# Ledger of designs, part 2: VHH binders against Glyceraldehyde dehydrogenase medium chain (cutB)

Target 1, 281 residues: Glyceraldehyde dehydrogenase medium chain (cutB), of Sulfolobus acidocaldarius (q4j6m6)
Amino acid sequence: MYPPEFSYVRAESLQEALKFLEGNDNTRPLAGGQSLIPMLKLRVLSPDYILDINRLNELNYVKTSLNGVSIGALTRYHDILSNDIVKSKVPLMHHATRTIGDMQVRNMGTIGGAISNADPASDMPVVLTALNATIILSSASGSRSVKALDFFKGPFTTDTNKGELVTQIEVPVLDGYKTVYKKVVRRAGDYALASVALAIKLKGNEIEDIKLAYGGVHDKPFRAMEVEKNVIGKKLNDDLVKDIASKVSSQINPPSDHRGSSWYRREVVKVLTMKAFKEVA
Below, E stands for the ipSAE of ESMFold2; O stands for the ipSAE of OpenDDE; V2 stands for 0.75 times the mean of E and O plus 0.25 times the DockQ between their complexes.

## First folded at step 1 (VHH)

Design d2 (framework vhh_7d4b_2; at its last look DockQ between E and O 0.01; V2 from the best seeds 0.00; counts 0 for: pae E 22.1 > 2, unsure alone 61.7 < 65, placed apart)
Fold by OpenDDE, look of step 2:
Structure d2 (fold): chain B 281 residues (1-281), chain A 122 residues (1-122)
Amino acid sequence: as target 1 above (281 residues)
Amino acid sequence: QVQLVESGGGVVQPGRSLRLSCAASGRTFSSYAMGWYRQAPGKQRELVASISWSGGSTNYADSVKGRFTISRDNSKNTMYLQMNSLKPEDTAVYYCAADTSLYPIESDYDYWGQGTQVTVSS
């Protein structure tokens, strides 16, 4: 199937891009196109304009910031993967990025594109949710910040207003945390059937802090907030992990499709959770 | 370009409190991570506290943990540092800083205020 008719516009600067977005509501930004192009071909989206923002170099960067790491929205997965700052300061993101798609996807896909698309099975939204990242949205009139938990609203739905563009991601550095990202896929390079992002800080054998998020098993990245709260101060052991897995499995709302039933996905999540905890134990 | 203006510094006795403010210009305050740095005479500038764009995350130097609190009001384009239980070793010029990573090709990533003197002495 061919994409619907649209006008193609290329922006040479962020200012130009934002100005265009301000004046044209039915505009879809185009960066790497890894998510957008398939949706256009399927006629899921029918924008009047495609705004090519690939030339906005000001949105391509990784930097150590005051409270962690700042990443430009147009930073490619390949660059994220090879970046020493990410490797050292955001290992969860590094490890997750290694699992994203194939080489082509990593070369073209951008962090901003991925999170703007908000596919429930996408890896980066899960990572950012687990890390309590902050998303910066810019418009011609200014900018605002939104926590990852509030940014993702549902399947392919974000807290992005008309005229806004994701421009930057803020990622906190989690000192003293052990992190794990695991996912199950049917085929290499596919979106996750289920994924888990775990960040845990232990004091001895007790859980001091924990961040636990899942992908592919809910209408958005699922943050196991209740479980997180309940396990603080508890000793990490096999029984606790089983309990965590069971509770999470009961709280998620996975889809049933040709890839698997809701029941199957729930079972996968249990196993995945147990494996993740085993790695950090 | 963002202008940062500190206020609230002064001379206080040990154990007393001060509240610093940093007012930022522009419409993009909420896009900046903010922080307080300090520089004592003959010492290197050091991070005191930092706060994320949304205010959801904070970080403190070990030397000020439990005594200082950083906060921000994005509606007022202002960041604050509540300094309690001040000690002589807290004496320094305190600088407000903003991360400018949103436009990395046009800046060196940081804006700084002119600083405000904090003196803790008996």
Scores: ipSAE 0.000, ipTM 0.194, lowest interface PAE 15.2, mean pLDDT 89
Fold by ESMFold2, look of step 2:
Structure d2 (fold): chain B 281 residues (1-281), chain A 122 residues (1-122)
Amino acid sequence: as target 1 above (281 residues)
Amino acid sequence: QVQLVESGGGVVQPGRSLRLSCAASGRTFSSYAMGWYRQAPGKQRELVASISWSGGSTNYADSVKGRFTISRDNSKNTMYLQMNSLKPEDTAVYYCAADTSLYPIESDYDYWGQGTQVTVSS
């Protein structure tokens, strides 16, 4: 199988990349290249242009800011995993990054590429949704920001307009929260059947605040907002956790395949929820 | 430790209704989330519906949503499954369970009833 005909262009600066995107429809940015290359070979995508942005070193960074962490969109998973700022300030992201594929996938994949692809089974979109991170979209005419809760629109679908490129994410630092990321795969190295991202702040054993998001069980990252609101102020115990697990399982929309698979994912969600809360108790 | 006993199964025509009951004894019934599971011949056991300890939250398989209703009466230590508009594909052995394990079929620690047969045929 050979990819469709396309023109390859390499940008040497962000300005050059954004100008190209403004002037040329049906252009696919290439960062890292793991998911794009297989899709081209399988004839899933047929862009007129591949815009290689891997040389935009100005988008490869992790920096602290007031009350947050700024991550450039071309920062590789390997660099995120080894970064002391992410490890200390955003442990939820660190833990999720550790679960991403093998070392070769982490060396080639970028955070911006992962969230722009918006694969429903991807780990990083779930983390960013749990944190409600801010995603910066740049174009030749300016920049705008979108919250993660509004950015992911469905399978492989984002709130990205024509001519825009994800250039940065801003991740809040959740002081005093305990965080957990868990996922289940059927085979080692496979994509997630289900995943959970939990950030919880406890006063004693009472829930002061909670952020609870799931992946692999909806057409986009699922944030359990109703459950979160209903448990504020309650004591964390086995009965509450069982009720949370049951409620979330009833609210997800697992993939529509043969009935056993959808049912299985609902059960996996209950198990993952219980395991995640056990780690923070 | 916990004993669960199902009742109310039987043979019915398509489109009819049945009500299953699960009586529990042993540990405090009100402390467990409970579920109904079913297993058709040659197939894996699957969750049909679940209910929180208080009855305030319920979950249903897509195949039964809108037709089946789970409920519980903690004063009687009993869980129910009202099964309306029954179809031939609902034919299975139905089990009640106290869901304390990772997976209903592969768990070593689920408490299960003996099962009650539901057959939907003319």
Scores: ipSAE 0.000, ipTM 0.094, lowest interface PAE 22.1, mean pLDDT 79
Fold by ESMFold2-Fast, scan of step 1:
Structure d2 (fold): chain B 281 residues (1-281), chain A 122 residues (1-122)
Amino acid sequence: as target 1 above (281 residues)
Amino acid sequence: QVQLVESGGGVVQPGRSLRLSCAASGRTFSSYAMGWYRQAPGKQRELVASISWSGGSTNYADSVKGRFTISRDNSKNTMYLQMNSLKPEDTAVYYCAADTSLYPIESDYDYWGQGTQVTVSS
């Protein structure tokens, strides 16, 4: 198989990368290359330029910030997995990262690459949607912030404008929450057939707050906001969990593809929901 | 790694202006968030103004809003603090700071200058 013709350009600084993106339409940033290279080989993407940003080590960081935890877009999954700030302050992300591929995928994959690709079955978009993380988009003229709930527009479609690059993700710290990440895959390490990210704050057995998001079961990560609003203040018990599972299964619109049928994904979501809540009870 | 050197401090009368400069050395300066901190004798160090890597986002302490302006010129590896309508309570050692994050943070910055004294007195 033959990759599409393109020109390869390497950026030596963030400013150089953003200036290039501003001046050159139909440019695709390459960071880690895990998602982009397969798409190019399948001839789905036909860019004029591949802009290699892998040399921008200044985008590889994890820091405590005003808004919680700031993660640079070129931070590798392996670095996220081994990072004590993520492990202590964002355990949902730590748990999800452990489920991503094998060591090779984690060594090459970046968080910014994952969210920019916006595969509906990808792990990180689900986590960021559950946490409603802030995504920072930078251009030569400045930066803007977009919430994860507004960033993912559909399959492989984001709020990124021409000339913009995802440069940072800001993740809020959720004190007092129990968190769970679970997924069902056809093969270990694959993108999810269906996945669930749960963050829940309990006062005794009463739900004080809840964040519930799903991957692989809609055209983008699905945040069950209506269900969340309706269960706050209720006692967590088996009947409530069954009701939540049923309502979520009815609200999703899962695809049918080589990973699984729409019908099967609806059934898997019920089981995943019940399993996630069992871990926090 | 970045080395930071402040200049432009001095003694001025109330109501006057000063412009502080922070000259940086190092390849990655243009990717760093920058800030100006100050510390008066016997007081805690406080963040006065901060600026994102591109200059597109700025933040100011309430005590200096409308009087101070932070800016940067990445082509010259320099950050500035324009201080207008200076008051005696602005008297402090002013420190240039840089952080490896692209955007301002409230936690301590990674790199610091040695400081420049600003004294506002009659």
Scores: ipSAE 0.000, ipTM 0.395, lowest interface PAE 10.7, mean pLDDT 84
ESMFold2 (binder alone), look of step 2: mean pLDDT 78; pTM 0.798

Design d3 (framework vhh_7d4b_2)
Fold by ESMFold2-Fast, scan of step 1:
Structure d3 (fold): chain B 281 residues (1-281), chain A 124 residues (1-124)
Amino acid sequence: as target 1 above (281 residues)
Amino acid sequence: QVQLVESGGGVVQPGRSLRLSCAASGSTFSSYAMGWYRQAPGKQRELVASITSSGGSTNYADSVKGRFTISRDNSKNTMYLQMNSLKPEDTAVYYCATEEVYFTGSDTYEYDYWGQGTQVTVSS
């Protein structure tokens, strides 16, 4: 099976890439190639141009700032997994990255590629939604920032405008939080049937702050904001965790198949939620 | 290492009732969603009914809705399928099951546990 005919263009600089995107409407950026190549083989995409941005090493970095960690969009999962700054300051992202695919996926996959693709079952969008990370979108005319909660619009649908490219992700550092990332798969290495990203700050056994996001159970990463709001100030105990699990299960809109998958995913989310909270107790 | 054992199958005439039981070993039973599947000769296994870990929610195949009732008793580690108004097309081997899931980021693995099945034959 061969992809449809297109012209291949390689960018030598970020400015060249952004100017090309501005002037050529039916262009798809290629970074890592993991998601784009399968879609082309299935003829889901019919671009006129593939713009190869893999050589833009200026977008492969992890840097500390006074307010957090900045990650370039072309930073590979392997580099994120092995990075001491991510491990120490963003443990939620470190834990999630360890669950991503095999060595080839981690060596070729980029954080910006995952974000731009916006697969509802993908791990990184869930982490960024839990942290409400800032996504930097650049164009030939300048850059703008969008919060992760506003960036993911639906399956394979983002807030990216014509001529824009995801160039950086800015992740806040959460001091005093315990973090957990867990996912359920039917086969090791698969995309999540359901996933949970939890960041919780406790004062004794009382919830001071909480961030709770799920993947694979809605058309985009689901942030349980109503549940979060209602449990701040409550004591963390088994009864509260069961109540959280039940409320989240009722609020998600998981995909369904002929075997009752939607109902099953709701049950799986309850178990997954309880297991995540057990790790922070 | 949970084992499922089905019982209650048999041969009945159309319009009669049977009650199937699924007994499980272990204390983790109450944490699992459970289901009844069936397989008729030459057909793929199909989901008949399912029930949440608490028993608070159930789901049924359209072909059995209104006739079959799934329930569970977590104190006895047992799940039931009450089959009323049986029809010849209900003839199948009925299996008690949980679906396989893997939890990554933890040391826990959940396995797909199936019983050996119990034959239900509805004939006149």
Scores: ipSAE 0.000, ipTM 0.289, lowest interface PAE 10.8, mean pLDDT 81

Design d4 (framework vhh_7d4b_2)
Fold by ESMFold2-Fast, scan of step 1:
Structure d4 (fold): chain B 281 residues (1-281), chain A 121 residues (1-121)
Amino acid sequence: as target 1 above (281 residues)
Amino acid sequence: QVQLVESGGGVVQPGRSLRLSCAASGFTFSDYYMGWYRQAPGKQRELVASISSSGGSTNYADSVKGRFTISRDNSKNTMYLQMNSLKPEDTAVYYCAAGYEDILTGEYDYWGQGTQVTVSS
């Protein structure tokens, strides 16, 4: 048996969308296609309205800003991948975007859709967690900012309040860092079994700063903050990398499913960590 | 064994009509939302029209609104696109799609092979 069908509503402006969300509590905003076709999965959620925000061209942009790079929430993965500002100023995001799906997926998927859904295995949340990017949430009454480290609360759970939309992501530019994104999947383009995002600043072979985040291996993107704190000032060598890999592997809480056991994911994280550091050495 | 098979494409003069059909098999058709997409050479694929599982809700691209009508017959596992007042800019390969794009990735469950529509004289 099915739940009742919902109404499909299309917003033509940001202000229209925000006012609609304020007035209609059981509304699911949809982004990630020019107009989305709901499948059986959405019927389980039983919203009264599906609010299609794909027409909001005002939220499709990449701009250099005072604080780094500003990316509109409806910017498609394809547009991020082909964007020279992202490629030159945020190479970590550029590299991660290349691993997302095929051409069809990248043509329809949006960065804001990824952030709002907060799948622990998704690529963009891991990148934003590593960079500790700022997420802008807008409502009819105004906007607020929240850091990526505070935004992702758990599987499919974010800091978004009723009446709010993710409208912009602000990504810092990391001058002098080397960056790496790697993931293990069953099939190219799939969601990660495990992923790693690394940004590291070296003074010679000494670690001046480091940002290290993982996807698919915890209930939300995992930022290895204790490991980061403990390796700043140390010389990057094989023994240190092995120590980092072992410590991260012990700190994560990976799921066990048909794709891989918890033990296997811990081993995958060790291998990914070692491979990521090898590329920056 | 999931299949979506498009038919009804062809070459037609501007101002005339075509009716596209999409025959579905290998899944419970009445459970799925359906849509028509098109892709012209050198352009991105775009949604033309979509229809809910019951047929009670429809959505159209602005470029086709008032000219195209989407419908479905769940007893025949078939979806249709009635295309009136065709313009040269409607020239594209038209694809039948079933399911829902993943809001993270835009991946749809099922796609047909496509049918060519050419509007020229």
Scores: ipSAE 0.000, ipTM 0.105, lowest interface PAE 18.9, mean pLDDT 81

Design d5 (framework vhh_7d4b_2)
Fold by ESMFold2-Fast, scan of step 1:
Structure d5 (fold): chain B 281 residues (1-281), chain A 124 residues (1-124)
Amino acid sequence: as target 1 above (281 residues)
Amino acid sequence: QVQLVESGGGVVQPGRSLRLSCAASGFTFSSYAMGWYRQAPGKQRELVASISGSGGSTNYADSVKGRFTISRDNSKNTMYLQMNSLKPEDTAVYYCARETYRVYESGDTEFDYWGQGTQVTVSS
């Protein structure tokens, strides 16, 4: 084993954390932190500083806002799962959170951590992509907002600039929509082989609006925007669902890895799509 | 899809040099720290060198310090390991690996995306 070669710094306030990031290159923020400690054991990371932001309680909240529901970046999965505002106003996020890990993972994992990491198979990025939620990025010089569709750039790659932290997620409230979240995993609570997030608004049996996103099947969460536009105004029936499943399966670019092959993920996407639509029927 | 392809291995006499290459595709290369692992028959896989995404920071196992140099060319999506003064103890399959960095999240693995490996044999 190597001896530790980094300095550990604990921030007492958001302003202190942002000022530190602005002035110190090669700094890794830490919140929830289980993954970072194992990585450092093998010296695979080369940070000069670990900036512990776990103490920033000001970033742990869920509240209603003019833009929908505002969720602080350090809000833990357990707190999201138990929150009545999320359950009633963002049922898609509530359902997705129920699929995440065991009690330990939910007690330590944060929403801001999930989206900052941007794993293509992670649950929250898929939900935020389906809802096209707004991500708030803060720096010592101010804050800016980015839509989820523009925030996730690729595997483990986001729109975050030097000196910025994700501080808040703003989720729109979708009145009159039915929502479904489903995933296939190798082991319970694990990251998805493939996942689907569906939000659909029906007028009788006609599709008035639809939001359809997938995880684990592209280099970032895949929003099926072309399929969405082409099915608005059509009647929801088994033939249409089969057509949607086939079109999505042809448009994704799934990896082959230890969890599953590209071919298997294309087939799983068809099955997940059909199951999701069956649940909203 | 992520792909890592190692090359440059071979058979060499003690005291000689080899240069390994790892060609990467399917991700934004400059955003990830990279490393070289090795595994000899009957032994555990060990990290021998790592390099940050920018190339500004490097780390080495004590057994290779002063003999091995890790580098990268982000314009070519390629990482290198220059191995000087090779010893019989350096005989192993060498693997290219990409960091998976999951800040704020529990339960993550240390490395994701291993290449197929390239054999290095140091013998007379």
Scores: ipSAE 0.000, ipTM 0.196, lowest interface PAE 13.5, mean pLDDT 81

Design d6 (framework vhh_7d4b_2)
Fold by ESMFold2-Fast, scan of step 1:
Structure d6 (fold): chain B 281 residues (1-281), chain A 122 residues (1-122)
Amino acid sequence: as target 1 above (281 residues)
Amino acid sequence: QVQLVESGGGVVQPGRSLRLSCAASGSIFSSYAMGWYRQAPGKQRELVASISTSGDSTNYADSVKGRFTISRDNSKNTMYLQMNSLKPEDTAVYYCAAELGWYEDSSGYDYWGQGTQVTVSS
C-alpha cells in the first residue's frame, strides 16, 4: 500500500498516449515532477495505470497564434517565466509564474499538469480563468475546446472526458489592459491563502472592461462575473473599490484550515482586492 | 485536410454593408482558429479580424473596429465577416485563413481560401 499497486506506462508519442487512454479507463496521466505529494494523492485515487507523458516534446512550446498565444500543455513554468512572448503579450501569466515555488518547482512543473490537477489554491487556474483562456482537449477521435471558466468544475475536478488529454492552452492577448496578480501565503512557497488576478481596461478613469478572478477562496477559481458586469461603465475610485471588495468577500466560500479561517480569508480578499486596484489607478 | 471557400464579395457603394462567408470542408474546423485577411493591389496581406476555436475571443484591426464583426458557427463549419459602413479604403481581395499556430509571415498559415473581391466605389 506504500506506494499503491499500479502499472507505470510511458508514452513516446501523443498518438500512443491517446490510444492508451481510449482503451484503459482507470488511467491517471502524469506530467511534471514526480514528488511525494502526487504519490500520496494517487493512493486516494487508486489508478490501475499511471501514464507518463513527460516525453511528449511536441507539447513543449510557446507560439503566437491567430487567437493570441498558444502554450503546449507540457511547457514548464521555468520556460514560461523566461519566454519573451509570454512576458510581452501575457504579462499577467508572467507575473503569476514568478510567484510559483522556487527554481526546482519551476523546472519540474508544467502548465498542463497544473490545470489538469485543478487544485483550488493553484496559481495558473486563476490566471487562465481571468484571461478567458481556452483549453484544448485531444482524444484518439479528435479535439475540442473548452473555456477555462467552464473547464474547472471543483477541487481536482475538470471537464476532461474519458480518453481526453489536455494538449494546449490558448490565451487571448488583452491589448490596452493593465494586469495585476497578488497572493497571500502563510509561508514563502506555500499554497495561497488567497490570490487575485485582475485585468482591467480603462478609458480615462472609466472601466471599459474588467476580469477579476480569485484563488484559494472557493472550491474552484472564482470569477466575480456579477461584480464585473455591475462595474463596467463606472468611474474607478476608492468608494467603488471598497464596494467591489465587500461584494466579492460576501460571494466566496473560503475553507477553514490550519493556514487560515474562513473569516480571515474573507478579510484577506478585501485587502488583496484594494491592493490590486491601487496598482492600476 | 481543410478546403476553404469564400463567398459574399461584390461591388458596393460607400456606407453600405456586405457579409462574407467562409465555408470549410473537412472534419477539423472546430480545432482551428480562423481569420480574415485582405490584400489591396500592390500591397501585402494584412489581418482584418480573427476568431478563436470556440468563437468566444475576437480580435480586429484598428481600421475596422466598430464597423466589422467576425463570427463562426462550428455546427455549419462556417465563419462570417459582417462589414458595415464600408469605405473606399476597404477595397481589397478578402481571404479566409485557418491555422492551429502562428508565424509572423503569411506563409505560416495552414489553410487559405482563394479570395473574394470587395470593391467599394461610387
Scores: ipSAE 0.000, ipTM 0.107, lowest interface PAE 21.8, mean pLDDT 80

Design d7 (framework vhh_7d4b_2)
Fold by ESMFold2-Fast, scan of step 1:
Structure d7 (fold): chain B 281 residues (1-281), chain A 124 residues (1-124)
Amino acid sequence: as target 1 above (281 residues)
Amino acid sequence: QVQLVESGGGVVQPGRSLRLSCAASGFTFDDYAMGWYRQAPGKQRELVASISGSGGSTNYADSVKGRFTISRDNSKNTMYLQMNSLKPEDTAVYYCAKDYGTSWEFGSEDFDYWGQGTQVTVSS
């Protein structure tokens, strides 16, 4: 029929993939399960090349290190959800992964795909922002590390340079923290109106440390760093939680669309914040 | 924040031409493929045309091939759709869309619709 408007290239190694990206503009990395029907869809997306990196099993792993947990970029949501290291050492990520789509989405989707896309409403970027995880970017000339707080620059915009691939995420282990992930959608399958990732360390009822990040309510995952700094040393009670909810609601810049107004999303954030803190109290 | 602003729609007679423009902001324009969608009253939304980030590759729906031309000016962060030999069947709201670019989640992705749309009406 019609000739394809793109060329399909399958990498056999990470080195081959990185060399190809260095030399070829308008290359779209492709990972996850695929069929002929989705391949026809790629014709519509207008890349000059599709670089299939599915064969790079070297990027599908979860392993422990002295400084935390290392997750390969091609590790699928399903594998993260069923992984005992993630469940025991990074429960925030385990909880968030449970909220992602259905079984088919989790079997197909990869963590590297999620963070490379950088959708402000996506779950994994929020988790990585709360944990301030380290993202490893590799190119033909070497690798570099970027903190999640510096990686997500805006909607669908990351610190990734031409010729780079996200190859690994390094997640710290937070000993002694209680964690919760919650999100609200209007209908099953809809984009999240708002999500919250909370990691809190309590000494009695006093906040020793706190990490608080939101999705769907700003142009990138929002880390409530000013609120975090101001509540350390305070006793966790209903009045403080209401104050936190109000301050966060005033600091975000949520979109207004047919799913919800900016005002409505600010209200949703207040309720979501209160529910998250109730779960860890 | 990602913003896509369409312009250039209107009411024209069959056989005439219109040029749609999409002004983009809030992302690195030349890193992403862009496209035009349309939705006619009572019909399913369809992708009309798409263009790679460099402009080196384009695709068209069969219904518009040979009549419509997509282009982009990366120095102005603007994408265009030149619509020639317009037919009543081209009547629709036209939406500017941005691709996800570097995402590895194939099959679950489509172009994003961030524009408000611009109405094109072809009538006698």
Scores: ipSAE 0.000, ipTM 0.125, lowest interface PAE 19.0, mean pLDDT 80

Design d8 (framework vhh_7d4b_2)
Fold by ESMFold2-Fast, scan of step 1:
Structure d8 (fold): chain B 281 residues (1-281), chain A 123 residues (1-123)
Amino acid sequence: as target 1 above (281 residues)
Amino acid sequence: QVQLVESGGGVVQPGRSLRLSCAASGRTFSDYAMGWYRQAPGKQRELVASISGSGGSTNYADSVKGRFTISRDNSKNTMYLQMNSLKPEDTAVYYCAAGSDYTLEYLDEYDYWGQGTQVTVSS
């Protein structure tokens, strides 16, 4: 039996989209892309309705806000990559966006689509987890905010409730941090075998603050919070970096799939960690 | 931007054949898994057949197995659906769709559907 039947519905306004979601439980919002063939083949997705929200241009923006930078859920990767606010105020996101697919993928892809899908190997969830960005969820009844650390619950699983849409991401500005994004892929532009997002603030050679997150190596983006807490106040040196790499490698729970084995991902995490820290030394 | 254009629909009697074509404009056609969906009036859309980017993997709805054949020519950026032994139940608007063959993240980001082509099987 393949695949499930579905109906296609296009929303002309955010209000229309939210009301439709409220009344129709088994609905998949589509932002940017309309292809579901691989999802249906993998039996990952069996919606009754596909709700096309691509007409909601009001959700395509990047602006400064009281909480940092606000990015609308329908903002294309191309627009993020070419945006001077993101480049100057959120360099981690700028660097990560450069690693996503090819120019065609970046021209069509949206940040809200990526985070709503919540593939643990995708780039944006890792960035948002490192930054602990705020995700705005809207429903017909109102809106609420969820931190990225609380939003990603597991593979393809988010804190999104029935009737909610991701409408905005609020990203904090990290003044005085060095940032690094690196990944290893099987194919150029593909999901990471493993990825690392590092944001570090140094006072001399002493770690004042650190944010360290990994993709592709756990059931959701992995934030190395125990490692972060334990290294604040320490001097950044080769021995510390080796200890961090070893500890992170032992704490992750990487999958074994067609892209790579669990054992290989643990080794890759160690190498990526060493490389990321070398860029900030 | 990727655009998909269907052709080959029409009106035929039961038992006859039609061949649908889906022409894609854009680069890296072989990177996309593609498929044919159909929707009859008052019914939900259903996937009829799908094909991987390389053409090495195909899948069919139970209702069309043995009658329909999906294929693609990546050098021509075109996907085909050969429909044999057509039945009145095959009457629907047929849509081609394209999605990434290597990542679920990028599927939410592609806007790749054709406008549809009508197939009517009646005497």
Scores: ipSAE 0.000, ipTM 0.102, lowest interface PAE 19.0, mean pLDDT 80

